# Designs tried in a protein design chat: miniprotein binders against a8xhq1. Part 2

Target 1, 158 residues: a8xhq1
Amino acid sequence: MVQIWQMEPYPCGDPRLPHHLFPPKKITPDELSKRTGTLYWKLDTLDQVALAKRLTTLKLEHNFKKEDIFTLDAETTANFDDKIEELFEESSVPFEQARMIIEGSAYYDVEDKNGQWVRIFCEYGDLILIPSNTCFRFTTTPKNFVKMRRFYKEEEGN

## First folded at step 2 (miniprotein)

Design FE1
Fold by ESMFold2-Fast, scan of step 3:
Formats: structure tokens, sequence, C-alpha cells
Structure FE1 (fold): chain B 158 residues (1-158), chain A 109 residues (1-109)
């Protein structure tokens, strides 16, 4: 099952904790899209041909010309805790972002039109597309490991 | 060839010391191979990346393989897809030499 939920306002403490409301309020992918514009797909990673076709379609539709692999691992990443704090700072970019988790897990937080935050639990095979000018935050889960593919338009990549 | 070696080095740097690059001329060949690879991927926890090239070829990159798994995959490719191009990176010079000989035979036949 997909795990997307309404976050508590102004989460305090470790960003890697769930920070859901009490009781938890689950959000569907359709509700996520309506509220934030963010798209979510759970891909079948064992169907690699279908996966390749889906990613090719995504790249063509959104003009993604470049990609890289981004890894965060508490055991190997220098200044891991500082990087997590930095990535959890609210930010926005003037271009859309596509991310696919290939190992581990992470949280992407996105702000809706009413200033409320929604947390997306991203694990192996999850693909998300965050629209331009959306406020977002990123962190690993307490497992402290994630590896993901990031997609870019040519003008955006250095 | 020098181009082949350079491609292997670039992929090994990106994906790790044990990596396999396979290039198929058609999506049908790639699909058949990937169905067979699912058993090996499940057993050994392999990571598989599939891409389409500008000229319509399908590239399959397998990372995180041991020498034993790399040989198993190379043998299966040789058996079922003799026209496929297979490149492997390993820190073992003897293993590299043996696989290079296998790849040469695949290219020549």
Amino acid sequence: as target 1 above (158 residues)
Amino acid sequence: SPELIKRLEELAEKYGAYVIYIEFDSPEQAERFLKLLQEIADKHGLRVVVRETEDGKIVVIIEGVSEEVAREIAERIRELFPDAWVLVRSDDPEFIRRLAELIKRLLEK
C-alpha cells in the first residue's frame, strides 16, 4: 500500500519521525495531486521492460534530458546529519522534479495551497513528480539510507 | 576495443566494481532476457536499470553482482542471445580475461 499522510503543523524534533496527525489522516494519490499537484506512481520493479517504457514516456513528456543517481547513507556519506538538516529546510525550485527510489526509503514533504504539509513515504519502486514552485522538504527515514534516480531538464543541470 | 574498455570503466565507476552492461537490438530481445533475469534478480538481490538509446537499442545495466553471478548471467546471455553485446567489469584480472574471451566469441558468431 502507498503511505501518504497529513502532517502535524510545525513538526519539531527529528525530521525522520513520521510527524503524522493523531489519529493519522491518510491521503490518496488522487488527493495528493488535487491538493499539491504532486504525482505519485508505485512502479513494478520486477517488470523492468514496463519500467523502462514508463520512464521513457516520463522523460519525453517532461523534457528530462539528464539523470543522475543520488545516495545518502549514514555509513558512507560525509557530514550525514548536517546534510539531512540541510535537505529538510523548506525550499522551492522554478522547475519540476522527478525522483525514483531504487534502494532504501525517504520522505518527501510537499506544501498544499492552504499551507498544510503532506508527507509521502517513498520506497523501492516509487516515482514522484513535484511541480515547479512547490515548497518541499526531503529526508531519509530512520533507516538512514536511500538511493534514488533524479531526472533533469538540460537547462537545470550544471 | 578502446571504446569498449572506456565504456566499461565509466559504467564501473558509476555502478561499482562488478557491473554488467548488455545491449539488445530490439525491445523483444530485452523483454525475453528480463523475464529470465527476474529469477536471478530475486535470488541475488540485483539492481537492474533499463534504458533506450537514441538509435532504438535497449541497454540493460546490472549492478551489485559477484563474480559467480556475473558468470551465470554471461552464460545465459550467450546461450539465448548470441547477438547481444555484453560488457563486464571486475577487479579480478583472470575473470576479466575469461569474460573478454566469451564476449569476443559472442561478437564473432
Scores: ipSAE 0.000, ipTM 0.056, lowest interface PAE 27.4, mean pLDDT 71
ESMFold2 (binder alone), alone request of step 2: mean pLDDT 57; pTM 0.417

Design FE2
Amino acid sequence: SPELIKRLEELAEKYGAYVIYIEFDSPEQAERFLKLLQEIADKHGLRVVVRETEDGKIVVIIEGVSEEVAREIAERIRELFPDAWVLVRKGDSPEFIRRLAELIKRLLEK
ESMFold2 (binder alone), alone request of step 2: mean pLDDT 57; pTM 0.437

Design FE3
Amino acid sequence: SPELIKRLEELAEKYGAYVIYIEFDSPEQAERFLKLLQEIADKHGLTVWVEETEDGKIVVIIEGVSEEVAREIAERIRELFPDATVLVRSDDPEFIRRLAELIKRLLEK
ESMFold2 (binder alone), alone request of step 2: mean pLDDT 62; pTM 0.509

Design FE4
Amino acid sequence: SDEELIRQLADRLEELAKQYGAYVIYIEFDSPEQAERFLKLLQEIADKHGLRVVVRETEDGKIVVIIEGVSEEVAREIAERIRELFPDAWVLVRSDDPEFIRRLAELIKRLLEK
ESMFold2 (binder alone), alone request of step 2: mean pLDDT 58; pTM 0.439

Design FF1
Fold by ESMFold2-Fast, scan of step 3:
Structure FF1 (fold): chain B 158 residues (1-158), chain A 91 residues (1-91)
Amino acid sequence: as target 1 above (158 residues)
Amino acid sequence: SPELIKRLEELAEKYGAYVIYIEFDSPEQAERFLKLLQEIADKHGLRVVVRETEDGKIVVIIEGVSEEVAREIAERIRELFPDATVWIEKG
């Protein structure tokens, strides 16, 4: 199920808390796109051939020529707490970012044009594309484990 | 209360994507529940947050549990605090 929601304006405490409004305000992928330019797809992970074709199409449409695999794991990642703290700092890059979750789960937070934050829950099979110059934050969920494929253009890196 | 503590302790390490919301009409009930929960949360790394609604009610949020754990904890809380409103969301 798609899990995207409006965040509280001044989230305090652990970044892995839901930080939604009360009552919760859920956001559709279409609303996310209108507010932030961020695209979200839940891909079919049961059909690996169709998945590979969809990713090939994405790479061609957006001219992604490089990829890597990025893992954050409390058990194996050196300086895990420091890295999570760093990744949760507001950041912005001058190029689009594509991420597909292949194991575990994470939150991507994106700021809309009016300065309000939207939280996207990302799990296995979820693909997101964050446009250039968008303010974002990243954290793991309380599972403290995520593995993702990252896509970028030949001159780009992150 | 001791039965809830024991059950929360047994389930504390079963992380998942579900979030439990508990709304108390009474600040006294919320404080009693939080006093019992805080030691378990700190010991086992449970994520707990407390918020006050516009109506002056207190909401306790327990996050990062599996669906099975969330359902069981919710039912236990309903038994011990029948005046509380308890619900579960995937978060």
Scores: ipSAE 0.000, ipTM 0.101, lowest interface PAE 19.9, mean pLDDT 78
ESMFold2 (binder alone), alone request of step 2: mean pLDDT 70; pTM 0.614

Design FF2
Amino acid sequence: SPELIKRLEELAEKYGVKAYVIYIEFDSPEQAERFLKLLQEIADKHGLRVVVRETEDGKIVVIIEGVSEEVAREIAERIRELFPDATVWIEKG
ESMFold2 (binder alone), alone request of step 2: mean pLDDT 66; pTM 0.555

Design M5
Fold by ESMFold2-Fast, scan of step 3:
Structure M5 (fold): chain B 158 residues (1-158), chain A 81 residues (1-81)
Amino acid sequence: as target 1 above (158 residues)
Amino acid sequence: SEKITVWITEDGKVRIEITLPDGRTFEIEGVSEEVAREILERIRELAEELLRKGDTEQAKELAEKLIEFLQELLDQINKLR
């Protein structure tokens, strides 16, 4: 399964298409970190003790004291298609973004230092940490459903 | 030699391998049937655009063969269900 890959330049059409290069160029988590500063971990969701320990370590190391749950669902979200098009607009925030997928799936796209985009496929158990001031885009996959935990420092995430 | 292989993985996703007449290989892994169909339609549109622009005889021939292969793949995916 391809989980992280370099995107084609100027992707056209539905944001939920994979937008692979042809041939596909897979990216490792180490390459993702070197190119974009973004960290990625696939967590073992069957080991709840190890999962809790990893999340506690993350919270302590990054001073995350607040969290919420964010849900996008084609069945319940009003104007779903318009909303995901809006979320796919390039954006940047002045704080770290930590996200853990707990249901469904999504794509996070991050821009590297040379202006090229990398797509991260996120599903249950995936944890990502996007550094401050990184250009990113977000969309659901064609499953049109994602539920995720978002972590914040006390000063962030109103 | 050209080759097309499509199959459903054990987790219900589609995997596609395409080897073009010029030896280039395309791999699409771990996507749903719906997403695979959408990818192939996009590749077909790009091949048709290249054919319309017509840079060289070789590019036109490659685009024509690619369009034929993509039509075969779309037929194959439609048969999967």
Scores: ipSAE 0.000, ipTM 0.066, lowest interface PAE 25.5, mean pLDDT 74
ESMFold2 (binder alone), alone request of step 2: mean pLDDT 64; pTM 0.472

Design M6
Fold by ESMFold2-Fast, scan of step 3:
Structure M6 (fold): chain B 158 residues (1-158), chain A 88 residues (1-88)
Amino acid sequence: as target 1 above (158 residues)
Amino acid sequence: SEKITVWITEDGKVRIEITLPDGRTFEIEGVSEEVALEILERILELAEKGDTEQALRLIEFLAELLDQLGDPSVRKLAEELRKRLEEQ
């Protein structure tokens, strides 16, 4: 099932905890798009040909010509704790961000136009597209492992 | 001037640089299955742009690297894509 929820306004403690409201307020992909401009698709990982075609279409429509693999793993990543703290700082970039989770899991938090935050739980097969100049945060889940494909236009990169 | 160069990095990932006959280059890095899937995506992208000749050449490169990129599912996908391209 898709897991997207409204975050509490003043999250306390570890950023890798869910930080949902009580009771949880689930957000649909359509609501996410209307509030934040962020697009979310859960791809069928059992149909690798259709998945490859979907990614090819995304790349063509958005002019993504570069790609890398980003891995964050508490077992192997140098300065892991510092990196996750840095990645959880609010930031924005002047270009679209397309990410597909290959392995593990992570949270992308995106801010809507009213300053409220929405958390997207991302796992294998999830593809997200965050529009340019959107305020966002990123963290691993408590499993402390994620591997994802990142797509860029030729002049872009992190 | 076409070429393919493959490196295995210290952390066990595969880095590959491909130059097609028309001079276009691709640089890809990841675990072997991910690299193979990315090559398959490049093949499909070329086919959709009408570059069937370049797409077929990439299939040949993938087949040649099966020992280094080898996953049985990738071999099957490459064969499926070749069949679709040849039926155009």
Scores: ipSAE 0.000, ipTM 0.131, lowest interface PAE 21.7, mean pLDDT 75
ESMFold2 (binder alone), alone request of step 2: mean pLDDT 68; pTM 0.564

Design M7
Fold by ESMFold2-Fast, scan of step 3:
Structure M7 (fold): chain B 158 residues (1-158), chain A 81 residues (1-81)
Amino acid sequence: as target 1 above (158 residues)
Amino acid sequence: SEKVWVMIREDGKVRIEITLPDGRTFEIEGVSEEVAREILERIRELAEELLRKGDTEQAKELAEKLIEFLQELLDQINKLR
């Protein structure tokens, strides 16, 4: 099930709370793309061969030549709460970000051109592509666990 | 399990929904953002106190004080309407 919503303008309290409007305002993947440029796909995780081919196609189309696995887990990650607070700070990078959740769940928040924030709930099989120079925030959900694959172009990072 | 849900209404008022570990639920509706912030700060302080103390009996006593605080706050908000 796709879970994308308009966020409250001034989120207060723990970043892992839903922070949606009341009543909730759901946003479609098409609306997300129009407002923020962010792309979202829910991949079929039951067909591992098709999944691998889909990811190979994505890497070729966007020239992603490197990847890593990023894990956040309250049981094993040192200073977990501080790390979450740091990752929830507003940031932007001058390159595309492609992320696929392989275990657990997380929130990616993206800012649109009018300064409004949209929250994307990401779980196993979800793939997102955030454009360069987009303001974003990241946190786990209250499950306090996520593992994801991150894709990079050859010249990105250090 | 414990859950705190904070929602901003389109009119700018805030709704807070709290579920305690024992299943009790509390809903605070129509408060200003400033009042909601004070409530969340107090809940956070009490939660940090519970985590700091490793004693189950003291944790139970603090949880009961939190319940009393929330009930008194609901009564005060209801009087304003």
Scores: ipSAE 0.000, ipTM 0.090, lowest interface PAE 21.9, mean pLDDT 76
ESMFold2 (binder alone), alone request of step 2: mean pLDDT 60; pTM 0.418

Design Q4
Amino acid sequence: SPEELIQKLDELINEVESLIKEGDPDKAIELLQELAELAKQYNLPEYVSKIEEIITELQELLDKGKEEEALKKIEELIHLIRQLIE
ESMFold2 (binder alone), alone request of step 2: mean pLDDT 72; pTM 0.611

Design R1
Amino acid sequence: SPDQLIQRLDELINQVSELIKNGDYDTAIKLLQELADLARQYNLPDYVSQIERIITDLQKLLDSGDREQALNKIRDLIHTIEQLIS
ESMFold2 (binder alone), alone request of step 2: mean pLDDT 70; pTM 0.580

Design R2
Amino acid sequence: SPDQLIQRFDELINQVSELIKNGDYDTAIKLLQELADLARQYNLPDYVSQIERFITDLQKLLDSGDREQALNKIRDWIHTIEQLIS
ESMFold2 (binder alone), alone request of step 2: mean pLDDT 76; pTM 0.693

Design R3
Amino acid sequence: SPDQLIQRLEKMIRDLDELINQVSELIKNGDYDTAIKLLDRLSEILQELADLARQYNLPDYVSQINDLAKRLERIITDLQKLLDSGDREQALNKISELAQRIRDLIHTIEQLIS
ESMFold2 (binder alone), alone request of step 2: mean pLDDT 81; pTM 0.770

Design R6
Amino acid sequence: SPDQLIQRLEKMIRDLDEFINQVSELIKNGDYDTAIKLLDRLSEILQELADLARQYNLPDYVSQINDLAKRLERFITDLQKLLDSGDREQALNKISELAQRIRDFIHTIEQLIS
ESMFold2 (binder alone), alone request of step 2: mean pLDDT 78; pTM 0.717

Design U1
Amino acid sequence: SDEQIRDLAQKLTDLANEAISLIKQGDYETALQLINRALDLLSQLKEIARETNDPEVIQRIDELANRISDLVTQLRDLLNS
ESMFold2 (binder alone), alone request of step 2: mean pLDDT 82; pTM 0.756

Design U2
Amino acid sequence: SDEQIRDLAERINQLAQKLTDLANEAISLIKQGDYETALQLINRALDLADEIRKLLSQLKEIARETNDPEVIQRIDELAKEFEHLANRISDLVTQLRDLLNS
ESMFold2 (binder alone), alone request of step 2: mean pLDDT 83; pTM 0.762

Design U3
Amino acid sequence: SDEQIRDLAQKFTDLANEAISLIKQGDYETALQLINRALDLLSQWKEIARETNDPEVIQRIDELANRFSDLVTQLRDLLNS
ESMFold2 (binder alone), alone request of step 2: mean pLDDT 81; pTM 0.738

Design U4
Amino acid sequence: SDEQIRDLAERINQLAQKFTDLANEAISLIKQGDYETALQLINRALDLADEIRKLLSQWKEIARETNDPEVIQRIDELAKEFEHLANRISDLVTQLRDLLNS
ESMFold2 (binder alone), alone request of step 2: mean pLDDT 70; pTM 0.570

## First folded at step 3 (miniprotein)

Design A1
Fold by ESMFold2-Fast, scan of step 3:
Structure A1 (fold): chain B 158 residues (1-158), chain A 80 residues (1-80)
Amino acid sequence: as target 1 above (158 residues)
Amino acid sequence: SEEGTTYEIRIEFDSPEQAERFLKLLQEIADKHGLRIEVRETEDGKIEFRIEGVSEEVAREIALRIFEYFPDATVWIEKE
């Protein structure tokens, strides 16, 4: 099921904890899009043909010409704790970010136009698209393992 | 956290197995904090648990465990 929620205003402690409001306030994918511009889809991974078509359409519509696989795993990733700390620093980039979770789980936090943070729980089959110049944070969940496909734009000339 | 503020927690399960797992988890908290657990079958055959008079601290503990172990459960948490 879709898991997106409003974060507490000043989260402290371990970034891998849920950091939801109390009581929890869930956000719909539509509300996420309206507030942050971020798109979220829970893909049907049982239909591999449909999945391939969806990804092809995404790549064409957004001009994603390259991709990689990014793995973060407490068992195998060198300097895992330092890496998690680095990835949870607030950042923004001048390009779109598309990420599809293929194993494990992670949190993407995105800031809305009013400075409020929304946490997106990303697990197997989830695809997100974060717009350019959006302030975001990333961390694993307490499972300390995620593997994702990351999509990129590439221009070879003007 | 206003002094004397309490919460009502309701949760519904589709399966008896999930309901039994939740009851075991909740019984630990209930025993520690002297809470009464109400259980009923809904008209559409689901199992509903209801806990009333829960302090904010205990309600937060219950909510956290539901989030961890039953993330897809239908839950209502309301100030009384």
Scores: ipSAE 0.000, ipTM 0.131, lowest interface PAE 19.9, mean pLDDT 80

Design A10
Fold by ESMFold2-Fast, scan of step 3:
Structure A10 (fold): chain B 158 residues (1-158), chain A 80 residues (1-80)
Amino acid sequence: as target 1 above (158 residues)
Amino acid sequence: SEEGTTYEIRIEFDSPEQAERFLILLYEIALKHGLIIYVTETEDGKIEFRIEGVSEEVAREIAERIREYFPDAEVEIRKE
């Protein structure tokens, strides 16, 4: 089961710490969708045929015509610390975003309609879809390693 | 070979499933080189991948993977 939780209002210190409330307040994928519009799916990454069918269906349903593979790895990525600092800056884009973790782990933070932040712990096989014009942040976990597929509609920043 | 020369690779697959299997085989190459892959469906129902801006070395590596795992796939490599 994917782990999703409400974040503390003003997280300080290392972005890669959990930053959950005390006591922790867990959020279901359904609650995530209602609060933020963000969708979540767990994909079977061990069955390559099943994976291919599911991803093909997802691409067709959401009209994703372009993709890349994005890696952050403290061992190999140039300027790793600067890149993760940049990625944790609050951002929003005028298009929906789909991301599937293929190795490692990451946190996606999304802001809900009331200005509260929700953290999604994404790991192998997790796919999220963040709606357009949603404020988000991204960071690695303390393991400092993630590989993910990023899906785009062709009109989105070629 | 000319330094700074880039190539476009176009590959047609009979089905979306074959196209996805090929993409999975390219994970390590895409990871090293930051490949951007464009996907379209042709009028006859085939899936076309187009990879732009790849070096001669990367184009050769991709061509070798295609010949090994998808020998019947239609592939075209063009100098940009």
Scores: ipSAE 0.167, ipTM 0.603, lowest interface PAE 4.1, mean pLDDT 82

Design A11
Fold by ESMFold2-Fast, scan of step 3:
Structure A11 (fold): chain B 158 residues (1-158), chain A 80 residues (1-80)
Amino acid sequence: as target 1 above (158 residues)
Amino acid sequence: SEEGTTYEIRIEFDSPEQALRFLFLLLEIADKHGLTIKVEETEDGKIEFRIEGVSEEVAREIAERIREYFPDAEVEIRKE
């Protein structure tokens, strides 16, 4: 299931906790796009041919010519806790970011036009595209493991 | 011809998830180049990929992607 929600204004405690409002306010992918410009797709991993075509189309439409695999794993990643703390700091980059989760799970938080934060739960098969100059945060879930494909333009953001 | 040398690439995965990730990679290459891809489950429950009739250039590209994304995988590349 797609899981995207409005975050509490002043989240306290472990960043890997859900930090949703009470009662929870779920957000649709369409609402996410309207508020933040971020695109979210839950890809059908059972249709590998369609998945490959979808990714090829994405690469062509957005001029993504490079990619890497990024892994965070509490069991193998050196200085895991420090790295997660660093990645959860608010950041912004002058290029669009495309990420596909291939193992494990993570949270991407994105700030909307009104300064409110939206949390996106990302698991195997999820693809997100965050626009340039969007404030974001990243963390693993309490499972402390994620592996993702990251897509880049040949130049850093054109 | 001599310049038309082709290669066969074989690779096995124990993890079904790694096999699926490799299939994604391979199908993207197949979209650019014509590839003959055979996928079979071995008697040991592993997933074997066999790519046949691959040019030297495409074989190098596949080998580089395997080295980068599947560094623990054992791969066999053979001239046909």
Scores: ipSAE 0.000, ipTM 0.106, lowest interface PAE 18.2, mean pLDDT 78

Design A12
Fold by ESMFold2-Fast, scan of step 3:
Structure A12 (fold): chain B 158 residues (1-158), chain A 80 residues (1-80)
Amino acid sequence: as target 1 above (158 residues)
Amino acid sequence: SEEGTTYEIRIEFDSPEQAERFLWLLIEIAEKHGLYIRVDETEDGKIEFRIEGVSEEVAREIAERIREYFPDAEVEIRKE
């Protein structure tokens, strides 16, 4: 199930809580793209051939020539709470970002053109592409575990 | 004997499925050592991975994993 929603304007407390409006306002992937430029795909993890082709196409089309594995785990990651606090700080980068969740779950928050925030629930098989110069935040869910593949262009890593 | 010596590992695959299977085999090593994996398409349409800037220890771990799970695959390890 696709889970993307408009966030409350002044989220207080633990960033890992849903922070949706009351009542919740669901956003479609198409609406996410129109508002923020962010692309979201729920990949079919049961079709490994299609998944492999999709990832290869993404890497070639966007010149993602490097990748790494990024893990956050409350059981093993040193200073987990401090890292989550740091990652939830608003930031932007001058390059596009691609992330695929391979275990666990996380939230990516992206700011739209009107200054409103949209939260994307990401779980195994979810792939997102955040455009350059978009304000974003990241956190784990209350499950406190995520493992993801991060994709980079050559110019960003040399 | 050179503590700062790093290695490049190069491997090519004919299919996207083989390429992605290889990446899944590297996940545990990537988590421990922070690997950057370079992906390119060759002129003859193969998928090439290069793993750059790895220590001798990490290069050996990767080579052993490849020999275990892809015994027929050719792997090239070069000093940088």
Scores: ipSAE 0.021, ipTM 0.453, lowest interface PAE 7.2, mean pLDDT 82

Design A2
Fold by ESMFold2-Fast, scan of step 3:
Structure A2 (fold): chain B 158 residues (1-158), chain A 80 residues (1-80)
Amino acid sequence: as target 1 above (158 residues)
Amino acid sequence: SEEGTTYEIRIEFDSPEQAERFLKLLQEIADKHGLRIEVRETEDGKIEFRIEGVSEEVAREIALRIYEYFPDAVVRIEEE
């Protein structure tokens, strides 16, 4: 079940709290795409052949040539609290990014065209594609653990 | 139906242990206000609670308790 919602205008306190409106305003994947350009898919992880085919199609359509595995874990990640604070700072990159959650859970926040923030709850099997030059934030959920595959276009240097 | 705006609250848990803790939390609120609670297992093995006919005041109280004791829970609160 996908969970996407409109955030409070001025969220205060721990970034890992839901920070939804009251009552919560749910957003469909179609509304997310129209408002932010961000795409969301729930992938069938039980069918490994279909999964591989879907990812291959995504890589070809978007020219993703590089991939890494990114892990954040309060038990093993050095300076976990500092890293979470840094990742929750508003950021924007001039290229498309795709992320697929393979373990744990996280929140991706994306700013829409009117300056409103939308939170995407990402868990096992979720794939998102964030367009270039989109303002976004990232945090773990209070589970403090996420492992994800990140897809990038070819680039040189670090 | 109740007068004024009422709300439906849905919340899902991955484990029976989390669900039991939430049920105990709801019992305290239910003692003050009558609550209609439905519990079921979803197709993907999660445990879903549905609380219906909730006034805005009670919905806010439930949301506050969830923020305090289940800060990682994803909650759906909708006007009926």
Scores: ipSAE 0.000, ipTM 0.114, lowest interface PAE 20.3, mean pLDDT 78

Design A3
Fold by ESMFold2-Fast, scan of step 3:
Structure A3 (fold): chain B 158 residues (1-158), chain A 80 residues (1-80)
Amino acid sequence: as target 1 above (158 residues)
Amino acid sequence: SEEGTTYEIRIEFDSPEQAERFLKLLQEIADKHGLRIEVRETEDGKIEFRIEGVSEEVALEIAFRILDYFPDAIVYIEKE
């Protein structure tokens, strides 16, 4: 199920809590795209042929020629708590960020043009594309484990 | 992937000791895949391994196998 929501304006406490509004305000992938430029697809992980074809199409459309596999796991990642704290710092990069979750789960938070934050719950099969110069934050969920593929253009991520 | 498209796998280690352990693990795989392995030291003082000339499917299989032994590793895959 698609799980994207508007965040509370001044979230406090553990970053891994939902931090949604009360009552919750869910956001559709179309609304996410209009507000932040971020694209979101929930791919069918039971259809590996279709999934591979979609990734090939994405790579061609965006000229992604490089990728890596990135893992965060409380059991094996050195200095896990410090790394999660660092990754939750607000940041932006001058290139597109394409990410596909292959195991576990994570939150990507993106800021819209009016300074409001949207949280995207990402789990196995979820593919997101965050535009260049978007302010974002990242954290694991309380499961403290995620593995993802990250895609880059030739002139990026050297 | 198109017929004849090849990929490069890159992995970086902070020390020669870590790099030596990785190379040792590849001996079992090399027999099946005829791997071409390059080793160099980066400007940052890290050791980098490159495995070239593999299909996308084989590159992903090798990458996931590396992660089974080194869960903290970041494995880079590059087309051609």
Scores: ipSAE 0.161, ipTM 0.615, lowest interface PAE 4.6, mean pLDDT 83

Design A4
Fold by ESMFold2-Fast, scan of step 3:
Structure A4 (fold): chain B 158 residues (1-158), chain A 80 residues (1-80)
Amino acid sequence: as target 1 above (158 residues)
Amino acid sequence: SEEGTTYEIRIEFDSPEQAERFLKLLQEIADKHGLRIEVRETEDGKIEFRIEGVSEEVAREIAWRILEYFPDAYVKITKE
């Protein structure tokens, strides 16, 4: 279920291709945390009590007081291809990013301290926390559909 | 011209059912490229597939499909 890998240094072509090293180098959640500060949890969606407790703890520990639902869908999102190109541009924000995938799938790419990129495959039940000032990229997978909950501190925004 | 670089791919599955699903996925590629698949049971009861003489392009394709559909499989790719 957990799919995290080291990316090739200069990915070319469609951002939705895997862009893994050859041979592929899988990264554990612990290695991801040590290299990038990014946290990854596979949530048990069958245990509603544990899920609610995990989210409550996350909100309290990180002072997340706002959330929204973000959807990208090739069937309904206007200018989908342009939006994907925009979202795959390298970016950083001065606040923590917490994201939980509720439908579909996506890639979050994060840069480590040595300038190497790690790709995180995010699907239903996955929760990630990206530290402030981390360089990242985002795209859908070839499924061209993702729906996620995004968590924010008060006065932070999209 | 001399022969190009080839790779050995070793894949371990926890169950015969997983191994059978992979074989169906791999058979198309194996037949097209004349690849021979060796199968054995490991000491800890896992099923190991070994494929030798794989070109870089084909090895990348196999690796991607394993990563996408069998993320729990142990995969080792070695340059020959």
Scores: ipSAE 0.000, ipTM 0.110, lowest interface PAE 20.5, mean pLDDT 79

